# Designs tried in a protein design chat: VH-VL binders against Coenzyme F420H(2) oxidase (fprA). Part 3

Target 1, 148 residues: Coenzyme F420H(2) oxidase (fprA), of Methanobrevibacter arboriphilus (b1a7s3r263to410)
Amino acid sequence: VTIVYDTMHYSTQKMAHEIAEGIMAEGYDVEMFFLHEDERSEIVKSILDSKAIAIGAPTINDEPYPSIGDLMYYLKGLRFERTGIKRKAVTFGSMGGKGGTPASLGKDLGEYGFDVVDTCEVYYVPDEEENKACFKLGQKLVEEAKKI
Below, E stands for the ipSAE of ESMFold2; O stands for the ipSAE of ESMFold2 at other seeds; V2 stands for 0.75 times the mean of E and O plus 0.25 times the DockQ between their complexes.

## First folded at step 1 (VH-VL)

Design C1 (framework fv_ponezumab)
Fold by ESMFold2-Fast, scan of step 1:
Structure C1 (fold): chain C 148 residues (1-148), chain A 117 residues (1-117), chain B 112 residues (1-112)
Amino acid sequence: as target 1 above (148 residues)
Amino acid sequence: QVQLVQSGAEVKKPGASVKVSCKASGYTFTDYYIHWVRQAPGQGLEWMGRINPSGGSTKYAPRLQDRVTMTRDTSTSTVYMELSSLRSEDTAVYYCARGYRYAFDIWGQGTTVTVSS
Amino acid sequence: DVVMTQSPLSLPVTLGQPASISCKSSQSLVYSDGNTYLNWFQQRPGQSPRRLIYKVSNRDSGVPDRFSGSGSGTDFTLKISRVEAEDVGVYYCMQGTHWPYTFGQGTRLEIK
């Protein structure tokens, strides 16, 4: 399972880590990438080798963080709908206002050939209940991936 | 107070390994990447690699990747940098630093490693 | 690897006068996300480096406004409007756009 995220205030990073814990609780390995630190070629290689992915980004000025847009453009070019495998995906992110990034990313991933099973968005900083929701999101992603 | 505190000075013989620690305090350990940067006597700064304390993901400088290993222990909020097959040119002050592409905002005090026959 | 070239390498300055350091990269430092990951650090004798400026022109909260950064693409400048005694040290530019991260050679600022 591959998790890729970006963040302005580390809120989305906290969500990514909780999702990873949920995945690991089900006995699966997770590979995690932070867009500002990790090379896109390695991220893409990990995604190509995975049956499930989680993509996260905050909403800034009613739009996704620029780095995630660049990744999404590259993923569109790979034409995953041409493969015999329909990978499972979830999207997640934090917002301080209008929001909508996880839903927007989910729609795009669906058009790129992924089976988007859920999305999760939190207002500002995740609280205890929202961290538990992220943990459960990771478990749900793995449960759905087992069906492939 | 946010700080990174490193282990003490080491003196090693050529061919040995050294393991330097960096303990984080005053913030959530898993929220920030930790980088290692070294500085040979009278020389400039050289980036060695980084670790994500949460997932354990690492990226190493190509020149060092066959000799360097970075690990972490989340229970003690500590990052480790191990350098093997030591040579005299590895004599340097080794720093850990908190950051990402646009920030190395908090630095450890440095650990002097001397490789001498 | 991206080569970072600083000029001058030695910078003697009279107290109260301005100082300027150039940093040139062998490749564009604009990342795919539209940001430019060029940072400036100060290292005083016997101390750890301290970040002064990140992403070209953003000052850290503890850094005096006499320090400013500017530039784009491959050409960057760090300016000190009025040099003070405590500014003595070595200044490094650093790029975080391309792996591996690389630093300039350093510019030694001295009072003369």
Scores: ipSAE 0.005, ipTM 0.503, lowest interface PAE 15.1, mean pLDDT 80

Design C10 (framework fv_ponezumab; at its last look DockQ between E and O 0.63; V2 from the best seeds 0.00; counts 0 for: pae E 3.6 > 2)
Fold by ESMFold2 at other seeds, look of step 2:
Structure C10 (fold): chain C 148 residues (1-148), chain A 120 residues (1-120), chain B 112 residues (1-112)
Amino acid sequence: as target 1 above (148 residues)
Amino acid sequence: QVQLVQSGAEVKKPGASVKVSCKASGYTFTHYYIHWVRQAPGQGLEWMGRINPSSGSTKYAPRLQDRVTMTRDTSTSTVYMELSSLRSEDTAVYYCARVSYYGSGSFDYWGQGTTVTVSS
Amino acid sequence: DVVMTQSPLSLPVTLGQPASISCKSSQSLVYSDGNTYLNWFQQRPGQSPRRLIYKVSNRDSGVPDRFSGSGSGTDFTLKISRVEAEDVGVYYCMQGTHFPYTFGQGTRLEIK
């Protein structure tokens, strides 16, 4: 499973970590990528080799960060619907205002050929229950990926 | 408690290789990038590169890219930095450091350092 | 590579007096996500570096409030409002916005 995230604060990174813990609890390995640090070609290679992905970004003033948009544009061009595998996906993020980035990313991924099984969005910093929800989201992603 | 423990000091001849280990504890190893930074005697800090422990993906300073290799072993929560074709200017203290929640270059925990001496 | 220039390189200070260290970058350190990845580290004699400040102005846990960071773009400052004996060491700024990541030359703080 491939987790890709972008973050302004630790909230989205914390969510990514909790999702990863949920995936690993189900016995699957995770490759995590932070967009500032990792090369796009390596991220895309990991996605192509995965049955499931999680993509996350925070919402700033109800606008997505440019770096996640660059990745999404690249994924659009790869035309995943033609690969013969309908990969599972989740989206996640934190917000400081109206939110909606996870839903928007999910809509785009669906158009690119992914089966988006759920989303998770928190206000500013995830609380204990929201951390548990992210953990369960990771477990759900694995459960859905096993159906492939 | 977060801790990075490095392997012991090494003395090498020019042309040899050195491999320094950095064992992480107190956190989920695969969640945080590990960077390597070195410091020649009486000089400042130089960034060498970093490894993504979850994927094994690496990125190296261009000046060192031909000579440095970073690897990790998730079963022992350990990263390794190997520097080949050693020269006298590679004499330095080598540090591993963890990147914090708060982004690139914000190293919140550092190893104790490993002194590598290259003598001819 | 982004050049990080610290000033002064040697900073003798009387106990109890303020200290100020300048760090200038050859390029803007504002990343496309809006963050400025400018960090400050302290290295006491014989020790590993320690993070003081991250993202320009955020103090790390356990760092006394006499330390503060400020600046934007290419110009950054670390201030110590009242220098204490434990503050002796070398201070480095570091940028994480542009590959490869680079440090300033260091500023040696000493008590005169």
Scores: ipSAE 0.383, ipTM 0.805, lowest interface PAE 3.4, mean pLDDT 86
Fold by ESMFold2, look of step 15:
Structure C10 (fold): chain C 148 residues (1-148), chain A 120 residues (1-120), chain B 112 residues (1-112)
Amino acid sequence: as target 1 above (148 residues)
Amino acid sequence: QVQLVQSGAEVKKPGASVKVSCKASGYTFTHYYIHWVRQAPGQGLEWMGRINPSSGSTKYAPRLQDRVTMTRDTSTSTVYMELSSLRSEDTAVYYCARVSYYGSGSFDYWGQGTTVTVSS
Amino acid sequence: DVVMTQSPLSLPVTLGQPASISCKSSQSLVYSDGNTYLNWFQQRPGQSPRRLIYKVSNRDSGVPDRFSGSGSGTDFTLKISRVEAEDVGVYYCMQGTHFPYTFGQGTRLEIK
């Protein structure tokens, strides 16, 4: 499973770690990528080799130069709908205002050929209940990926 | 408790290679990047590169990229840094360091350092 | 490469008096995400470096509040409001905004 995230704050990174813990609790390996530290080509290669992905970003209003947009544009061009594999996906993120980035990313991924099984969005920093929800989201992603 | 424990001191001849290990404990190994920084005797700090332990992906300082290789073993939670074609200027203390939640270059834990001496 | 210039390189200070270390970068350290990845590290004699300040002004856990960081763009400052004996060591600024990451030359703080 491939987890990709972008964040100005540690909130989305914390969510990514909790999702990863949920996946690993089910006995599966995770490759994690932080867009500011990792090259796009390596991220895309990992996605192509995976049955399931998790993509996280903060709400667009808190993302004046969103590197996630560059990744999404690249994924659009790969035409995943033609690969014959219906990869599972979740989206996640933190918000400080209106929100909606996970839902928007999910819509786009669906158009690109992914089966988006759930989304998770939190206000500011995830609390204990929201951390548990992220953990469960990782478990759900694995459950859905097994159906492939 | 988060710990980074490095391998012991090495003495090498010019032209040889050295491989330094950095064993992580007290946290989920694959969640945090590991960087390598070196310090020549009486000198400042030089960033060498980093590895993403979850993927094995690496990025190296351009001046060293042809001579440095970083790898990891997730089963032992260990990162390795290998420097080849050693020169006398490579004599230094080599540190591994973990990047925190708070971003690039924000190293919250450091290894104890490994002294590598290159001499004839 | 971004050049990080510290001044002074040697800083003798009387116990209980303030100390100030300047760090200047050859390029702006503001990253595209709006953050400024300017960090400060302390290396006590015989020890590994230790983080003091991240993202310009945020103190690491366990760092006394007499340490503070400030600055923007290319000009940054580390201040110690009242120097104590345990503060002896070398202080480095470091930028993580531009590849490759680079350090200042270091400032050796000693008690007079």
Scores: ipSAE 0.356, ipTM 0.798, lowest interface PAE 3.6, mean pLDDT 85
Fold by ESMFold2-Fast, scan of step 1:
Structure C10 (fold): chain C 148 residues (1-148), chain A 120 residues (1-120), chain B 112 residues (1-112)
Amino acid sequence: as target 1 above (148 residues)
Amino acid sequence: QVQLVQSGAEVKKPGASVKVSCKASGYTFTHYYIHWVRQAPGQGLEWMGRINPSSGSTKYAPRLQDRVTMTRDTSTSTVYMELSSLRSEDTAVYYCARVSYYGSGSFDYWGQGTTVTVSS
Amino acid sequence: DVVMTQSPLSLPVTLGQPASISCKSSQSLVYSDGNTYLNWFQQRPGQSPRRLIYKVSNRDSGVPDRFSGSGSGTDFTLKISRVEAEDVGVYYCMQGTHFPYTFGQGTRLEIK
């Protein structure tokens, strides 16, 4: 399973970590990438080799995060519908003003050939219950991926 | 709680290779990057490179990329840094450090250091 | 490579007095996400470096309130409001905005 995210106020990072814990609790390996540090070619290679992905980003000033937008456009070009499997996906993110990034990313991934099983968005910093929801989101992603 | 424990001191001849280990504990090994930084006697800090423990992806300082290799073993939560074709200028204390990249872009925990001496 | 320049390189300070260290980068440290990845580290004699400040002004957990960071763009400052004996050591600024990551040359703080 591949997790890719970017963060503005580290809230999306907390979500990514909880999702990863949920995945690992089910006995699966996670490859996690932070767009500030990792090369796009390595991220794409990981996605192509995975049955499930989680993509996260915050919403800033009603605009898509530049790094995640670049990745998404590249993923559109890869034509995942031609790979012979329909990868499972979840999207996640935090918001401090106008939200909607996880839903927007999910819609785009669905058009790119992914089966988007759920999305999660939190206001600013996740509380204890929201952290548990992210953990369960990771478990749900694995449950769905087992159907492939 | 969080600990990075490095292997012991090494003495090598010019032209040899050295492999230093860094064992992580107290956190989820795959959630944080591990960087390597060295410090020659009486000198400042020099960044060498980093590894993503979850993917194995590496990124090296341009001047060292032909000689340095970083790997990890997720079953033992250990990162390795191998430096080949050693020169006397490679005499230094080598540190591994965990990076809280995801939100702060900085080194938050450091290993105790491994002294590598290259002499003929 | 981004060059990080610190001043002074040697900083003798009287116990209880304030101390200030400057760090200047050869280019802007503002990343495309709007964050400035400028960090400060302390290295006590014979010890590993310890992070004091990240993203210009955020104090790390366990770091005393007397330490503060400020600055923007290319000019940054680390201040110690009241120097204590345990503050002896070398202080480094470090940038994580541009690859490869680079450190300043270090400032040695000594009690006079």
Scores: ipSAE 0.349, ipTM 0.789, lowest interface PAE 3.7, mean pLDDT 83
ESMFold2, look of step 2: ipSAE 0.341; ipTM 0.792
ESMFold2 (binder alone), look of step 2: mean pLDDT 92; pTM 0.936
ESMFold2, look of step 5: ipSAE 0.305; ipTM 0.778
ESMFold2 (binder alone), look of step 5: mean pLDDT 91; pTM 0.916
ESMFold2 at other seeds, look of step 5: ipSAE 0.348; ipTM 0.790
ESMFold2 (binder alone), look of step 15: mean pLDDT 92; pTM 0.923
ESMFold2 at other seeds, look of step 15: ipSAE 0.371; ipTM 0.787

Design C3 (framework fv_ponezumab)
Fold by ESMFold2-Fast, scan of step 1:
Structure C3 (fold): chain C 148 residues (1-148), chain A 118 residues (1-118), chain B 112 residues (1-112)
Amino acid sequence: as target 1 above (148 residues)
Amino acid sequence: QVQLVQSGAEVKKPGASVKVSCKASGYTFTSYYIHWVRQAPGQGLEWMGRINPSGGYTKYAPRLQDRVTMTRDTSTSTVYMELSSLRSEDTAVYYCARSPYYYGMDVWGQGTTVTVSS
Amino acid sequence: DVVMTQSPLSLPVTLGQPASISCKSSQSLVYSDGNTYLNWFQQRPGQSPRRLIYKVSNRDSGVPDRFSGSGSGTDFTLKISRVEAEDVGVYYCMQGTYWPPTFGQGTRLEIK
């Protein structure tokens, strides 16, 4: 399972870590990538070798989030629909105002050939219940991926 | 309690290789990057590289990439840093450090002194 | 590589007085995500570095309130409101915005 994220607020990073803990609680390995540090070739290789992915990004008011856009464009070109197997996906992110980034990313991943099982968006910093929801999101992603 | 525990001091001859270990505990090993930073006597801090323990993917400082290798063993939650073709200028304290989502190194090992002398 | 320049390099301070360290980067440290990945570390004699501040102004857990970070773009400051004996050591700024991450030269804080 591959988790890729970028962040405007540390809350998206916290969500990524909780999702990873949920995945590992089910006995699966997780590869985590931060778009700021990691190379696209490494991220893409990980995704191609995974049956499930989680992509996270915050919603930035009226400004675009270029790093996520670049990755999504590359994923579009990989033609995941050609394999006949639908990799499972979830999207997540934090927001300070009107959100929508996880839902938007989910729609795009669906068009790129992924089976998007859920999305999660949190206001500001996730509280204890929201951290628990992220943990469960990771478990849900793995349970769905087992059906492939 | 989050801890990074490093292997003991090493004394090496010029031209040899050294391999330093960093054992992680108290957190999920594959969820954080591990960086290596060194400090020559009386000098500042120099970043050497990092490893993503999950996939084993590495990124090295350009000046060291032909001599440094970083690996990990997920079964023991241990990261290794091997530096080859040692020179006297490699004499330093070598630190491993944990990083969440950027080069923010929030928890550090105790350091490993490597002395290169003939 | 991004060059990080600290001043002063040597900072003698009287106990109880404030101390201020400047850090300047050769280019803006604002990343495309809107964050500024500027960190401050303290290294006491014979010890490993300890992170005090991340993302310009956020204190790590356990770091006393007398430490504060500020700044934007290329100019950053670490302030200690009232220097205590245990503050002796070398302080480093570090940028994480660009690969490779780079450190300032260090500022040695000494008691007069």
Scores: ipSAE 0.007, ipTM 0.574, lowest interface PAE 10.8, mean pLDDT 81

Design C4 (framework fv_ponezumab)
Fold by ESMFold2-Fast, scan of step 1:
Structure C4 (fold): chain C 148 residues (1-148), chain A 119 residues (1-119), chain B 112 residues (1-112)
Amino acid sequence: as target 1 above (148 residues)
Amino acid sequence: QVQLVQSGAEVKKPGASVKVSCKASGYTFTSYYIHWVRQAPGQGLEWMGRIDPSGGSTKYAPRLQDRVTMTRDTSTSTVYMELSSLRSEDTAVYYCARGRYYDSSFDYWGQGTTVTVSS
Amino acid sequence: DVVMTQSPLSLPVTLGQPASISCKSSQSLVYSDGNTYLNWFQQRPGQSPRRLIYKVSNWDSGVPDRFSGSGSGTDFTLKISRVEAEDVGVYYCMQGTHWPRTFGQGTRLEIK
């Protein structure tokens, strides 16, 4: 399972870690990529080798983080809908004002050929209940991916 | 109360491997990267790589990619760095350091582990 | 790899006087998010490095305000307004914008 995220603040990274813990609780390994640090070609290779992905980004100025937009455009070009495998996906992110980035990313991934099973958004820093929701999101992603 | 505690000094022969540990406490272990940085005697700092304790994802410096392996044990909040095929130029103090994604700043460091490689 | 170049390499200073260290990067450290990931570290003799400044100009916990960071793009400066005896050590700049992370070669600050 591949998790890809970007973030200006700690919140989206914290969500990514909770999702990873949920995946690992089901006995599966996770490859996690941070767009600020990791190369796009490495990320894409991981996604191509995975049955499930999680993509996260914060909402900045009421719009998706720029680096995630760039990755999404690249993923659109790969035409996953033509591969014969419908990979499972979840999207996640934090917001400080008007949100909507996880829902927007989910809609785009669905159009690119992924089966988006859920999304998760938190206001600023996730609380203990929201951390639990992220953990369960990871478990749900793996459970759905096993059906492929 | 954040603390990173490293294993003790090692003396190795050329061609051997060394495994250094870094035990974290005082924070949520899986929420921060652990980086490894080394310093040869009288020289500057060299970044070796990092591990994300959540999931175990690693990123290594290109020059060390084929010789370094980083792992973690979440039950003991411990990160390990193993360097194989040791050479005399690997003689250095090895540090672990905690880093957040957004500031990449290594805000807390271990006390260091001296590794000496000699014939 | 991004090359980080510090000057001077050796900095003898009289107690109570100001000190200034330059750090230049071989390419811009401005990330696509608009942030500049340039950090400064201090290493006192026999000790682990300690972070002083992150993101160009922000202080880490416990760092005296006589330390300050400034700069943009490829040119950065660490200043100490009044050098104290405890400031003896080696200072490193480090970039976190590009992979792999790279450090400057270090500047040794000594009291005359």
Scores: ipSAE 0.005, ipTM 0.526, lowest interface PAE 13.0, mean pLDDT 81

Design C5 (framework fv_ponezumab)
Fold by ESMFold2-Fast, scan of step 1:
Structure C5 (fold): chain C 148 residues (1-148), chain A 120 residues (1-120), chain B 112 residues (1-112)
Amino acid sequence: as target 1 above (148 residues)
Amino acid sequence: QVQLVQSGAEVKKPGASVKVSCKASGYTFTNYYIHWVRQAPGQGLEWMGRINPSGGSTKYAPRLQDRVTMTRDTSTSTVYMELSSLRSEDTAVYYCARLPYDFWSGFDYWGQGTTVTVSS
Amino acid sequence: DVVMTQSPLSLPVTLGQPASISCKSSQSLVYSDGNTYLNWFQQRPGQSPRRLIYKVSNRDSGVPDRFSGSGSGTDFTLKISRVEAEDVGVYYCMQGTHYPYTFGQGTRLEIK
């Protein structure tokens, strides 16, 4: 399972780590990529080798974070709908004002050929219940991926 | 508490390779990137590269890319930095450093350093 | 590579007086996310570097409030409002905006 995220606020990173814990609790390996540090080519290679992905970004200027937009544009060009398998996906993110990034990313991934099983958005810093929701999101992602 | 503990001092001949270890404890190993920074005697700091312990992906300083390799062992929470084709100019203290959880810049914890001396 | 230039490189200062270090980058350090990844480190003799300031002006936990960072774009400053004997060491600015990460040459602060 591939998790890729970017963050302006600590919250999206915390969500990514909770999702990873949920995936690992089910006995699966996770490759986690931070867009500020990792290269697009490595991220894309990981995604191509995965049956499930989680993509996370905060909302700024009422748009997805710029680095994640670049990744999404590249993923669109790969035409995953033509691969013969429908990879599972979840999207997640934090917001400080107007939200909507996880839902927007999910819609785009659906158009690119992914089966988006859920999305999760948190205001600023996730609380205890929201941390549990992220953990469960990771578990749900791998459970759905087993159906491929 | 958070600790990065490095292997002991090394003395090598020119042309040899050296492998320095950095053992992490007190936090979830796969959640933080580990960077390597070196410092020649009386000189400033030089960034060498970094590894993502989760997937093992690496990024190296261009001038060192053909000689440096970074790896990790998640079962022992240890990162390794191997530098080959050693020259006298590689004599330095080598540090591992953790990139912080809540922001991307600046290293919040550093290892104690490993002195590598390259001499004939 | 982004070149980081510090001045002065040698900073003798009288105990109790203020000190200021300049750091200039060869290009803007504002990342596409709007953050500026400029950091300051202190290295005391015989010790590993210690983070003082991250993202221009944020003081790390445990760092005395007499240390402050400021600046924008390509011009940055680290200020010590009242120098104490324990402040002796070398100070480095570092950018994390552009690959590869680069450091300034270092400023040696010593008591005169």
Scores: ipSAE 0.006, ipTM 0.590, lowest interface PAE 9.5, mean pLDDT 81

Design C6 (framework fv_ponezumab)
Fold by ESMFold2-Fast, scan of step 1:
Parts: C-alpha cells; structure tokens; sequence
Structure C6 (fold): chain C 148 residues (1-148), chain A 121 residues (1-121), chain B 112 residues (1-112)
C-alpha cells in the first residue's frame, strides 16, 4: 500500500502515520512518501505497483496544497482506467478553514479510474477519536484492496 | 479584529439550566475549535469541553458529560454551552476560547470576556 | 485526571525583582508524538486569561522576553526576569497531553 501526503503544521503527517498503523495491523507493508522531500518518480512508481493508495493533503485558506494538485494531474495522465484492475483509494487531510480537500481529491481519483472507498478529514490536529478513525481508514483500505 | 463575544450574566435557581452563547467574528468560524472553561469565585480554571464548529462534534470533561451540551449555529457564527441541573457549585464565570494550531493541541489563543452565572435559591 | 500542582500559590514580589513559579504534573506530559503540551496563561484582575507560553518554552506573539518557560517530563517553571507592575495577576499552567485538559490551581503574583 502506498501513502502519499503533504502537510502543514504536521497534522496531515500524523494522520498518515495512523493510517499506516492500521494497514500494518492487518499484516501489510506500507510505503510512505512526503511530497516535499521524496522524488516524484519514486512516488509514481510506488503507486503504479500498488493495489491501494492513500493520498493526504491539508486545506489552507480553503485551498489544497499545490504539490498535491501537481501529483493529481500526473495521476490523471496515467489513465488508470485502461488497466484490468480498479485500484482502491482513500483520501485524508487536515483543515484550518472550510475544508473539503479529501472529498475533492476523492472525486478526482474516482474520475481517474480509482475506486475511492472512503475519506477522512480532521480539524487541525486529530484528537483520540479522530486518530482511531484514521487507523480504521487504513484497515478499511486494506480490506477493500483484498477484493481486487 | 478576531473576537469572541459572550452573552450577559445569568442568575438561576438550583435545578434550572443555563445556556451561554459565544459569537465569533473576524475569522473563519468553522475553522477553529471552541473550548469552554469555567472559573468559580476565587478559584482556578476548569476545562469543560470543546466543539468542532464545522462538524458539530463535541468532547466533554468526564465529570460534566451528563449535564453539559455544546452546539453551534454556523449561520450566526455562534457556539452555545448549556449546563443543566444547576447546583450552587456551578456558580462561576464561563469562558469560551478559540483553539489555534501553531505547533500543538489545545492552545487557546483568543478568549471571550466571560459570562457570570450565579446559582442561588 | 492528570493533577497539575503549582507552587507557590501566593507570590509577593518587589518591583524589578525576579519571580519564579513551579508546575508539577502527576504524569509525564511527553506525548507519543514527542511533543510536550505544557502551556502557561496569565489572568490579570478582572480580565480573561491570556496565552503566554505554549509547548513549555515558546512565547506567544506580543509576550515580553522577560517571560520564559522551561522544564521537561513532569517538572516545569515559568520565570519573570524583572517583574513590572503590569505583571500582577494569576498565572496558570495547563496540560494538553492527556485527556481531559487540566489546569494548575493558579499562582497569584502581587507587588510587595
């Protein structure tokens, strides 16, 4: 499973780690990438080799992080709808305003050929219940990916 | 610019309920958690709970869970804290406070002016 | 609940002299993410509390550099290097690491 995220104030990073723990609790390996530090070619290769992905981005001033927008356009260009399988996806993120980035990303991924199974958005820094929701999101992603 | 303005003082009898309002202005209302903290006369601060104005989700202090309810109205940028089954020990100044994330959780950066609630028979 | 204990509860200080307030927690305040969520608030007479310091030692915007926070684990200190008249009030420590959030009982700073 491939997790790709970008973050502001580390809230989305905390969500990414909780999702990873949920995936690993089900006995699966996870590759995690931070868009500001990791090379795009490696991220894209990991996604191409995965049956499931999780994409995370914060919403700042009610807008998604620019690096995530760039990644999404590359994913659109890859034409995943041409393959014989429909990869599973979840989206997640933190917000400091109106929010909606995970839902927006999920809609786009669906149009790009992914089967988006759920989304998760938290306000700023996740609390205990929200951390548990992220953990469960990871478990749900893996459970859905097993159906491929 | 950023302000939290609370409703006026209340005097209640034991067993009654009180509902305090906190109106936000100068920022995106749905983008910040609102906490409620009270202070009995001559005593310290006690955390009561918080609400996420976007989702409406709440988290209450365990000792108050059975009596406290927090709600919001996004059309008026207002949060409410209702405390039921009032006792004399609920006499306090009640504050609302905005949470901001600079580098961690539960940091209250802007506070309302406080609402005095007096419970007496 | 995590108990936050402040000492002293009453702190008379001569203008221009230093002041120090201790805050002790019944449990470590180091969160699993490595951060320590210990904050200090100031409440001037008749006013709402004001955030002074967050995460042990970080001053909020507009807070004079004569205020400093330090500590780790369960033991924390707020220092005022040179007390000024405007510093009179009650100071509270607060932990955000453990649920529910808890405050110390407060330290009243008064000019002698």
Amino acid sequence: as target 1 above (148 residues)
Amino acid sequence: QVQLVQSGAEVKKPGASVKVSCKASGYTFTGYYIHWVRQAPGQGLEWMGRINPNSGYTKYAPRLQDRVTMTRDTSTSTVYMELSSLRSEDTAVYYCARETYRSGWYYMDVWGQGTTVTVSS
Amino acid sequence: DVVMTQSPLSLPVTLGQPASISCKSSQSLVHSDGNTYLNWFQQRPGQSPRRLIYEVSNRDSGVPDRFSGSGSGTDFTLKISRVEAEDVGVYYCMQGTHWPLTFGQGTRLEIK
Scores: ipSAE 0.005, ipTM 0.490, lowest interface PAE 14.4, mean pLDDT 80

